# Designs tried in a protein design chat: VH-VL binders against Urease accessory protein UreE (ureE). Part 11

Target 1, 153 residues: Urease accessory protein UreE (ureE), of Acetivibrio thermocellus (a3dgf7)
Amino acid sequence: MIVERVLYNIKDIDLEKLEVDFVDIEWYEVQKKILRKLSSNGIEVGIRNSNGEALKEGDVLWQEGNKVLVVRIPYCDCIVLKPQNMYEMGKTCYEMGNRHAPLFIDGDELMTPYDEPLMQALIKCGLSPYKKSCKLTTPLGGNLHGYSHSHSH

## First folded at step 23 (VH-VL)

Design j1 (from i2 with heavy chain S105P E106D)
Fold by ESMFold2, last read:
Structure j1 (fold): chain C 153 residues (1-153), chain A 123 residues (1-123), chain B 106 residues (1-106)
Amino acid sequence: as target 1 above (153 residues)
Amino acid sequence: QVTLKESGPVLVKPTETLTLTCTVSGFSLRNAYYAVSWIRQPPGKALEWLAHIYYNDEKSYRTSLKSRLTISKDTSKNQVVLTMTNMDPVDTATYYCARIYTDYPDYAYFDSWGQGTLVTVSS
Amino acid sequence: QPVLTQPPSLSVSPGQTASITCSGEKLGDKYAYWYQQKPGQSPVLVMYQDYKRPSGIPERFSGSNSGNTATLTISGTQAMDEADYYCQAWDSSTWVFGGGTKLTVL
């Protein structure tokens, strides 16, 4: 199927009786103009994101009756840091910005995709990062497009 | 309104096979956010997870009991069925059917529980 | 397979802070979940993904998880908080529950 816009977000409705299928969109893909994916049920999905607005966790891309296709952002390995004061908040954002790391926030925790050199650099700065599998959904500023082309392997 | 209702209560003889049916309502078994699990609790003891089944028929079992357990579902009847072979008096417990919420495989929790059903294995 | 260890009981007076621990090797690398079970009732989720509260759970419930220990904290403990509390985690395609902690408010 071809979908061209976000209809609404599942957080705003009662999802209980819906028949839900997922399309997995990596955190680094949410602003891409064109995506070709398979849904969790194996349906081919073409996404035209012409306006470039970031796709969000829970966005409904298609609906027919009670059947919906929902965006899901997979978990990935992350560096996580809980700043204990304003100095640590500023230092963390500064160090990540200097390294052009994409930065995400959830509550009082800062997160970025796992990178061993960055992990070691943060430890050397006297910060207390740890590794955890997280769903990267809420960017703290910045342009994700430039970071989404960094591949490992 | 979300409900899960276990069949029973039931009295089972040693070595017999237990079959429990969970009838669900208020949510769809075709909803990828949800799955169904069986959990038991011996009298006065801790909760013990047994098995789960996802909307797409992915299944997992408690390792120590895997050879004795089978979980299945019938989406058209809103039912999830647990079968446990070779019952023993130590298997006497309250058995719960519970709904799993999941926003990605392996990242899940039990957000709704049935009332539970007592399974007694004679001895 | 990892074992989740909880103290079997904890007693507090009304208004005190109750801290229920759940210990497991590298538990902080995983997510911890907490369930409250009152006598004769089914469990109810009170904390998920370490520190997040479901709708309807009072703000006096909080959670943390780091290193080998997850903690459910109840501030200003009330008589209605008296219950068994179970932690739970995921381990290698299986669900693991702690042994439970009986919280008595006296």
Scores: ipSAE 0.771, ipTM 0.861, lowest interface PAE 0.5, mean pLDDT 90
Fold by ESMFold2, fold request of step 24:
Structure j1 (fold): chain C 153 residues (1-153), chain A 123 residues (1-123), chain B 106 residues (1-106)
Amino acid sequence: as target 1 above (153 residues)
Amino acid sequence: QVTLKESGPVLVKPTETLTLTCTVSGFSLRNAYYAVSWIRQPPGKALEWLAHIYYNDEKSYRTSLKSRLTISKDTSKNQVVLTMTNMDPVDTATYYCARIYTDYPDYAYFDSWGQGTLVTVSS
Amino acid sequence: QPVLTQPPSLSVSPGQTASITCSGEKLGDKYAYWYQQKPGQSPVLVMYQDYKRPSGIPERFSGSNSGNTATLTISGTQAMDEADYYCQAWDSSTWVFGGGTKLTVL
């Protein structure tokens, strides 16, 4: 099937009685204009993301009656930091941002895709990062790719 | 309102096959966010997971009991069925049906439980 | 199969903080979940993914998980918190429960 826009997000509706199928979209793919995927039920899905807005966890891409196709962002290995106060929050955001790490937030935790050199740099800064498998869904800003492209053209 | 209701025999003789039915309401068995599990608890003892079945019929069983267990579902009847062969007095327990919530394979938990049904296996 | 170890019992006075531990090899690399079971009742989820509270669970319940140990913490413990508490992890299509901790509020 071909889908061209997000219809709504499941956070805005009672999902319990829906018949749900997933399409997995990696956190670094959410702004890609064209994607070809296979749903969890094995259905071929073409996505034409023409509006340029990032796809979000729980976005409904297709619906027929109570059957829906829902975006799911897979878990990946992450660096996680739980700042203990406002100073640590600011220091963490500064250090990650200065290194152009893509930043995500969930409650009081900050997250970025796992990178061993970055992990060691954060430890050296006196922060207390740890490794955990997380779903990267709420960006705090910055580049949504696994590696930022900073080269001039 | 989400409900899971267990039904089946109260008393079973040794060597018989136990069949338990979980009737669900308030959610769809075709919803990929949800699955159903059976869990038992012998009197005064800890919880023991038995089996689960996902929306797409993927199944898993407790390894030590796999040869004795079969889980299936009937989506049209909103039912999940567990069978357990060759019952023994040590299988006397309260059997629970529980709903699994999962937002990705390997990341799941039980978010709703039935009231349980006591199954006694005579000596 | 991995084993999750809990103390079999814990006693606290009303108003005190109860800390229920769950130990397992590299448990901090997984998510821990907690269920409360009162006598004669079914288990109820009280904590998921280490520290997240389901709707309807009081803020005095909190959780953590690092290294080999997950902890469910109840601050300002009340008589109604007296129950069995089970930790649980998911591993390779297999559910693992701890042996349970009976919390007594004296």
Scores: ipSAE 0.814, ipTM 0.881, lowest interface PAE 0.5, mean pLDDT 90
Fold by OpenDDE, last read:
Structure j1 (fold): chain C 153 residues (1-153), chain A 123 residues (1-123), chain B 106 residues (1-106)
Amino acid sequence: as target 1 above (153 residues)
Amino acid sequence: QVTLKESGPVLVKPTETLTLTCTVSGFSLRNAYYAVSWIRQPPGKALEWLAHIYYNDEKSYRTSLKSRLTISKDTSKNQVVLTMTNMDPVDTATYYCARIYTDYPDYAYFDSWGQGTLVTVSS
Amino acid sequence: QPVLTQPPSLSVSPGQTASITCSGEKLGDKYAYWYQQKPGQSPVLVMYQDYKRPSGIPERFSGSNSGNTATLTISGTQAMDEADYYCQAWDSSTWVFGGGTKLTVL
């Protein structure tokens, strides 16, 4: 199937009685104009995102009756920081930005895809990062680059 | 409203096979956000996960009990069935079926529980 | 054979803060979940992904997870909070529960 637009986001409706199939979109693929994916049920999906808006976790790309195709962003290994104050928040954002690291947020935690050199650099800057598997769904500005990444869980 | 309800025998003899049925309502077993799991709790003891079945029929079992457990589902009937062979008095417990919420296969939590059914194994 | 360790019991006075710990190897690198179980009732999810509260759970419930320890904190503990609390995590391709903590509100 070919899908060309986001119908709505699944968070806006009741999941009751829905038959949900996922299409996994990597965090760095959400802004791609064309994607070829395989859904969790093995359905080939062509995604044409002509509107230029980034796909989001929970976006419904297709619906027929109670059957829906939903965007899922997989978990990946991340560097995570939990700033304890505004100074640490600013410092973290500055250091990650200066290194062109994509930055995401979840609650009071900041995340970026795991990179060992970056991890060490942040530590040397006086920050207290730790490694954790996270879902990178909420970007904090910037352009997302299409990198190839490995995932471990 | 989401509901899960366990049904089956409340008394089983040693060496016999236990068959429990979980009837769900308020959600579809074809919904990839959800799975169903069986969890048991001996009287006065901790919770113990037993088995789960995902929307795509993928199954997992507690390693120590894998040889005794079988989980299956009938999506058209909204039912999940657990069978446990060679029951022993040590298997006496309240058996729960619970809905697993997961947005990714490796991450999940139990957001809805049945009332549980006490299964006693005795001669 | 992953194990999550909880203190078997904890007592607090009404209005005081209760901190229930759950310890496991590198638990801080995983997500911790918490369930409340009152006598004769089924477990109820009270915390997911370390610190997130499900709808309907009071704000006095909070969670954290770092190092080897996850903590469920109940501020301004009330009589209704008396229950068994279980932590849970994904480990070695299985869902593991802690031994449970009986919280008594004196």
Scores: ipSAE 0.633, ipTM 0.845, lowest interface PAE 0.6, mean pLDDT 93
Fold by OpenDDE, fold request of step 24:
Structure j1 (fold): chain C 153 residues (1-153), chain A 123 residues (1-123), chain B 106 residues (1-106)
Amino acid sequence: as target 1 above (153 residues)
Amino acid sequence: QVTLKESGPVLVKPTETLTLTCTVSGFSLRNAYYAVSWIRQPPGKALEWLAHIYYNDEKSYRTSLKSRLTISKDTSKNQVVLTMTNMDPVDTATYYCARIYTDYPDYAYFDSWGQGTLVTVSS
Amino acid sequence: QPVLTQPPSLSVSPGQTASITCSGEKLGDKYAYWYQQKPGQSPVLVMYQDYKRPSGIPERFSGSNSGNTATLTISGTQAMDEADYYCQAWDSSTWVFGGGTKLTVL
């Protein structure tokens, strides 16, 4: 199966009548132009993303009737920070940026893939990070996905 | 619009096998977002997870009851079946089937529940 | 083996804040979920992944999880909030429920 475009996002429709198959796309793969993946049901999927737009959680790549193939970004270990004020928010972004750490946001939490040295560095900077399993789905600007991180679920 | 409904005997004798059926509506058992579990609750006591079946027919059981439990599904009938062997009065409980959201156990939650069926084990 | 501990009961006056705790080893490293069960009814999900509210759950419900304790907080508690509340987490390849907390609104 070769897919070349995102049809829509699953969040915009009712899931009730759908037969959903997942294709797992890592947070650092969402910008790749070509991907070869295996769906959760064991279907080989070639993904050609020519428009340059990053794949998103819930993107539907294929549909026949009520059967859909949906992008899923797997959970991974993350460093999570919850700034309590704008100063902490700014400081977190600054420190993360200086270290070229990809930054994601979920609600009032900032997240980056787990890295022990980074964790310690943030603590030394007076921040209060903690480790948690998260989906890195909403990137903030300046993210470089050239990292070869091994992430655990 | 999502519904789960438990059906089966309400009275079982000791040592007999309990068979419960969960009929689902409003979603597909082929939807990878969802799975189905059985959970029981003895009268006046806490909830206890029993068994789980994924959209791809993978199964999980409570370790202490694994030898007694079997879970299966018929996707075409929208039914999930739980069998529990060698029933004992201690197994008297309200049995629920519930829908689980997400395929990862660590992040899964029971977003829809059946009304439950009280199963009494008595001679 | 895995155990989640809840206070068996909690009483609060209408309009006051109720805090229901759930304690477990390293629970803060996991996600906590909460269910509300009224007498004669099935459980209803009221909180998932520590602090997220399902659709239809009032904003007065909030959640947190850190260290060994997850907390479900109900601000401005109403009579309709009277129920049993169960926490839940994934641990040792099992979905574990707490013992439940009976919340009484007096």
Scores: ipSAE 0.639, ipTM 0.844, lowest interface PAE 0.6, mean pLDDT 92

Design j3 (from g3x with heavy chain S105P A108S)
Fold by ESMFold2, fold request of step 24:
Structure j3 (fold): chain C 153 residues (1-153), chain A 123 residues (1-123), chain B 106 residues (1-106)
Amino acid sequence: as target 1 above (153 residues)
Amino acid sequence: QVTLKESGPVLVKPTETLTLTCTVSGFSLRNAYYAVSWIRQPPGKALEWLAHIYYNDEKYYSTSLKSRLTISKDTSKNQVVLTMTNMDPVDTATYYCARIYTDYPEYSYFDSWGQGTLVTVSS
Amino acid sequence: QPVLTQPPSLSVSPGQTASITCSGEKLGDKYAYWYQQKPGQSPVLVMYQDYKRPSGIPERFSGSNSGNTATLTISGTQAMDEADYYCQAWDSSTWVFGGGTKLTVL
């Protein structure tokens, strides 16, 4: 099937009674113009993201009656920091920016894809990073396309 | 409102097979965000997970009890069934049916619980 | 297989802070979940993914998880908080529950 736009997001509706199928979209793929995927139930999905807006966790790409196809962003290994004050927040964002690391936020936690040199740099700055498997869903700042071509993906 | 309701026998004799039915309402068993699980709690003791079943019929069992457990579902009846063989007095417990939020199994949790049903195993 | 260890009981006076611990090998690398169970009732989720509070749970409940220890903290503890509290984490293909902590508010 071919999907050309986001219909809505599950955050805006009562999802309980829907029949839900997933399509996995990696955090670094959310702004790609063309994607070819296989849903969790094995349906072939062609995605033409013509609007250029990032696909988001919970976006509904297709619906027929009660059946929906929903974007799911997989968990990946991340560096996580829980800044204790504004200085730590600023220092963390500075170090991430200096390394051109993509930066994400969830609650009180800042997150970026795992990178051993960055992990060591943050430790040496006196910050307390740790490794944890996370969904990278809410970016801080800009366009994610540039990051995907510069790491081991 | 999401509800899960356990039903089955209150008294079971040693060596008999226990069959418990969980009737769900307020959500679809074909929803990939959710799974259904069975948990038990002996009187005055801790919770013990038994089994769970996903929307696509994938099934998982407690390692220690795997040989005694079977979980199944009938999506058209909104029912999930647990069968436990060779019951013994140590299996006396309250048995709960619970919904799991589980877009990925490793990061899942029990977000709704049934009222539980006490099963006594005695001669 | 990792065991989640909780103290069997904890007593606090009304208005004090209760800190219920859950210890497990590298538990901070996982997500911790907490359930409250009052006598004769089913468990109720009171904390998920370490520190997130479900709708309807009072703001005096908070959580943390680092190293080998997750902690459920109840500030300004009230008599209605008296209950058993269970921690939970995922282990491979199963859920692991702690042994439970009976919180008494004197």
Scores: ipSAE 0.707, ipTM 0.837, lowest interface PAE 0.8, mean pLDDT 89
Fold by ESMFold2, fold request of step 24:
Structure j3 (fold): chain C 153 residues (1-153), chain A 123 residues (1-123), chain B 106 residues (1-106)
Amino acid sequence: as target 1 above (153 residues)
Amino acid sequence: QVTLKESGPVLVKPTETLTLTCTVSGFSLRNAYYAVSWIRQPPGKALEWLAHIYYNDEKYYSTSLKSRLTISKDTSKNQVVLTMTNMDPVDTATYYCARIYTDYPEYSYFDSWGQGTLVTVSS
Amino acid sequence: QPVLTQPPSLSVSPGQTASITCSGEKLGDKYAYWYQQKPGQSPVLVMYQDYKRPSGIPERFSGSNSGNTATLTISGTQAMDEADYYCQAWDSSTWVFGGGTKLTVL
């Protein structure tokens, strides 16, 4: 099948009585223009994401009656870190930003795809990162270049 | 309202086969977010997982009891059935049917439990 | 099969903090789940994915999981919290439960 739009998200509806099938979209694929996937039930799915909006966990891509096809972001190995104060938060974001690491947040935890050099760098900074399998669904900041609000001359 | 209701015999003789039925309501057995599981608890003892079945009919069994267990479902009747062969007095327990909320099997948990049914095995 | 070890009992006074542990090899690499069971009742989920609280569970319940140990913490413990508590984790194709901890509030 071919899908071109997100219809809605499961967070906005009562999904209990729906017949649900999944299509797995990796965290690094959510903005790709064209994807070819196989659903959990083995259905071939073509996704035309021409407007460039990121696909999100729980997005419904297709519906017929009470049957739905839902986006699921797979788990992957992650670096996870719970900053103990604002200094650690700033230090963590600086180290990850300097390496152009994608940064995600869940509650008070920061996470990024696992990378051994980054893991070692964070340890050397005196931070307490650990490895865990996580879903990377909520970006903290996508702007890797950053900028300040200063107006000094 | 999500409910799970266990039904089957309360008394079983040694060597007999136990058949338990879980009747579910309030959710679809064809919903990939959910699976149904059987767990037992001998009196005064810990919970022991037995088996579960996914929306797509994929099945998993306790390794120690796999040779004695069969799980199946009938989606049109909203039922999940557990069969356990060669019952013995040590199998006396409360048997629970529970719903699993499953993102992926290895990251799943039991989010709704039936009231349980006591099965006594005595000669 | 992997074993999840819990202390068999724990006693606290009302208002005190109860910390129920669950130990297993590399348990911190997995997610831990906690169930409350009162006498004659079915288990009820009280914590999932280490530290997440289901709707309807009081904020005094919290959780953590690191290294080989997951912990369910109940602050401001009340008489209604008296129950058996079970931890659970996934191991390949099976769910593994801890042996349970009887929490007594005196």
Scores: ipSAE 0.728, ipTM 0.838, lowest interface PAE 0.7, mean pLDDT 88
Fold by OpenDDE, fold request of step 24:
Structure j3 (fold): chain C 153 residues (1-153), chain A 123 residues (1-123), chain B 106 residues (1-106)
Amino acid sequence: as target 1 above (153 residues)
Amino acid sequence: QVTLKESGPVLVKPTETLTLTCTVSGFSLRNAYYAVSWIRQPPGKALEWLAHIYYNDEKYYSTSLKSRLTISKDTSKNQVVLTMTNMDPVDTATYYCARIYTDYPEYSYFDSWGQGTLVTVSS
Amino acid sequence: QPVLTQPPSLSVSPGQTASITCSGEKLGDKYAYWYQQKPGQSPVLVMYQDYKRPSGIPERFSGSNSGNTATLTISGTQAMDEADYYCQAWDSSTWVFGGGTKLTVL
């Protein structure tokens, strides 16, 4: 199966009417132009993303009737920060940026892939990071290229 | 719109096998976002998870009850079936089937529940 | 083997804040989920992934999880909040429920 575009995002659709198959796309793969993946149902999927737009959680790549192939971004170990005020928010963003760490947001939490040295650095900066498994779905900045980290769930 | 309904005997004799059926409506058992679990609750006691079945037929069982439990599904009938062998009065409980959201167990939760069916084990 | 411990009961006056705790080994490293069960009814999900509210759950419900303890907090408790509350987590390849907390609104 070759897919070349995102049809729509499943967030706008009633899930209950669908038969869903997932294709897992890592947070660092969402901008890749070519991907070869295996769906949850064991279907080989070639993804050609020529428009340069990053794939998103819930993107539907294929549909036949009520059957859909949906992008899923797997959970991974993350450094999580929950700034208590604007100062902490700014400081967190500044520290993450200076280290070229990819930065993601979920609600009022900031997240980046887990890295022990980074964890310690943030602590030394007076921040209160903690480790948590999470989805990195909404990027705020940082370098998404060149990362080949092995992440666990 | 989403419904789960338990059906089966309400009275079982000791040592007999309990067979419960969960009929689902409003969603597909082929939807990878969802799975179905059985959970029981003795009168006045806490909830206890029993068994789980994913869209791809992957199954999980309570460790303590694994030898007695079998879970299966018929996607064409929208049904999930639980069998429990060697029933004992201590197994008297309300049995629920529930829909669980998300594929990974660590991050899943029971977002829809059946009304439950009280199963009494008595001679 | 994994166990989640809850206080058996908790009483609050209307308008007060109720805090229901759930304790387990390294529970803070996992996600906690909460269910509300009223007499004669099925459980209802009221909190998922520590602090996220399902649609339809009032904002007075909040959650946290750190260390060994997850907490469900109900601010401005109302009579309708009287129910049994169960925490839940994934541990050792099983879904584990707490013993439940009966919340009474006086």
Scores: ipSAE 0.647, ipTM 0.845, lowest interface PAE 0.6, mean pLDDT 93
Fold by OpenDDE, fold request of step 24:
Structure j3 (fold): chain C 153 residues (1-153), chain A 123 residues (1-123), chain B 106 residues (1-106)
Amino acid sequence: as target 1 above (153 residues)
Amino acid sequence: QVTLKESGPVLVKPTETLTLTCTVSGFSLRNAYYAVSWIRQPPGKALEWLAHIYYNDEKYYSTSLKSRLTISKDTSKNQVVLTMTNMDPVDTATYYCARIYTDYPEYSYFDSWGQGTLVTVSS
Amino acid sequence: QPVLTQPPSLSVSPGQTASITCSGEKLGDKYAYWYQQKPGQSPVLVMYQDYKRPSGIPERFSGSNSGNTATLTISGTQAMDEADYYCQAWDSSTWVFGGGTKLTVL
């Protein structure tokens, strides 16, 4: 199966009537032009993303009747910060930016892929980061870094 | 509308096998967003997870009860079945089937519940 | 073996803030979920992934999770909030529920 475009996002429709198959796309793969993946149901999927737009959680790549192939961004180990004020927010952004760490947001939490040196650096800066498995779906700032990261569920 | 409905015997004798069926409606058992679990609750006590089955037929069981539990599904009938062997009065409880959102256990939750069925184990 | 510990009961007056705690080893590194159960009814999800409210859950419900403790907070508690509350998390290949907290609104 080769897919070349996003049809729509699953959030825009009623999920309950669908037969959903997932294709896992890592947070650092969402902007890749070519991907070869295996769906949860074992279907080989070639993804050609020529428009340069990042794939998003819930993007539907294929549909036949009620059967859909949907992008899922897996959880991974993250450094999480919950700034309590604007100063902490700024400091967090500054420290992460200086280290070229990709930054994501979920609610009132800032997240970046786990990196032990970064974790320690943030602590030394007087911040209170903690480790947690998170889904990195909403980037803050510019381009996503093309780092190679491992994840565990 | 999403519904889950438990069915089976309400009275079981000690040492007998309990078979419960969960009939689901409003969603597909082939939807990877969803799974089904069985959870029980003795009268006046806490909830206890029993067994889980994913859309791809992957199964999980309570460690303490694994030897006694079997979960299966028939997607064509929209049914999930739980069997529990060697029933004992201590197994008297309301048994719920519940829908789980997301297929990663660490990040999943029970977003829809059946009404539950009280199963009494007594001689 | 994995255990989530909740206080068995909590009483608050209407309008007060209720804080229901759930303690477990490294629970803050996991996601906590909360369920409300009224007498004779099935549990209802009221909080997922520590602090996220399902649709239909009032804003007075909030959640947090850090260290070893997750907390469900009900601000401006109302009579209708009287129920048993259960926390839940994934641990040791098991969905673990807390012992439950009976919230009484006096």
Scores: ipSAE 0.652, ipTM 0.847, lowest interface PAE 0.6, mean pLDDT 93

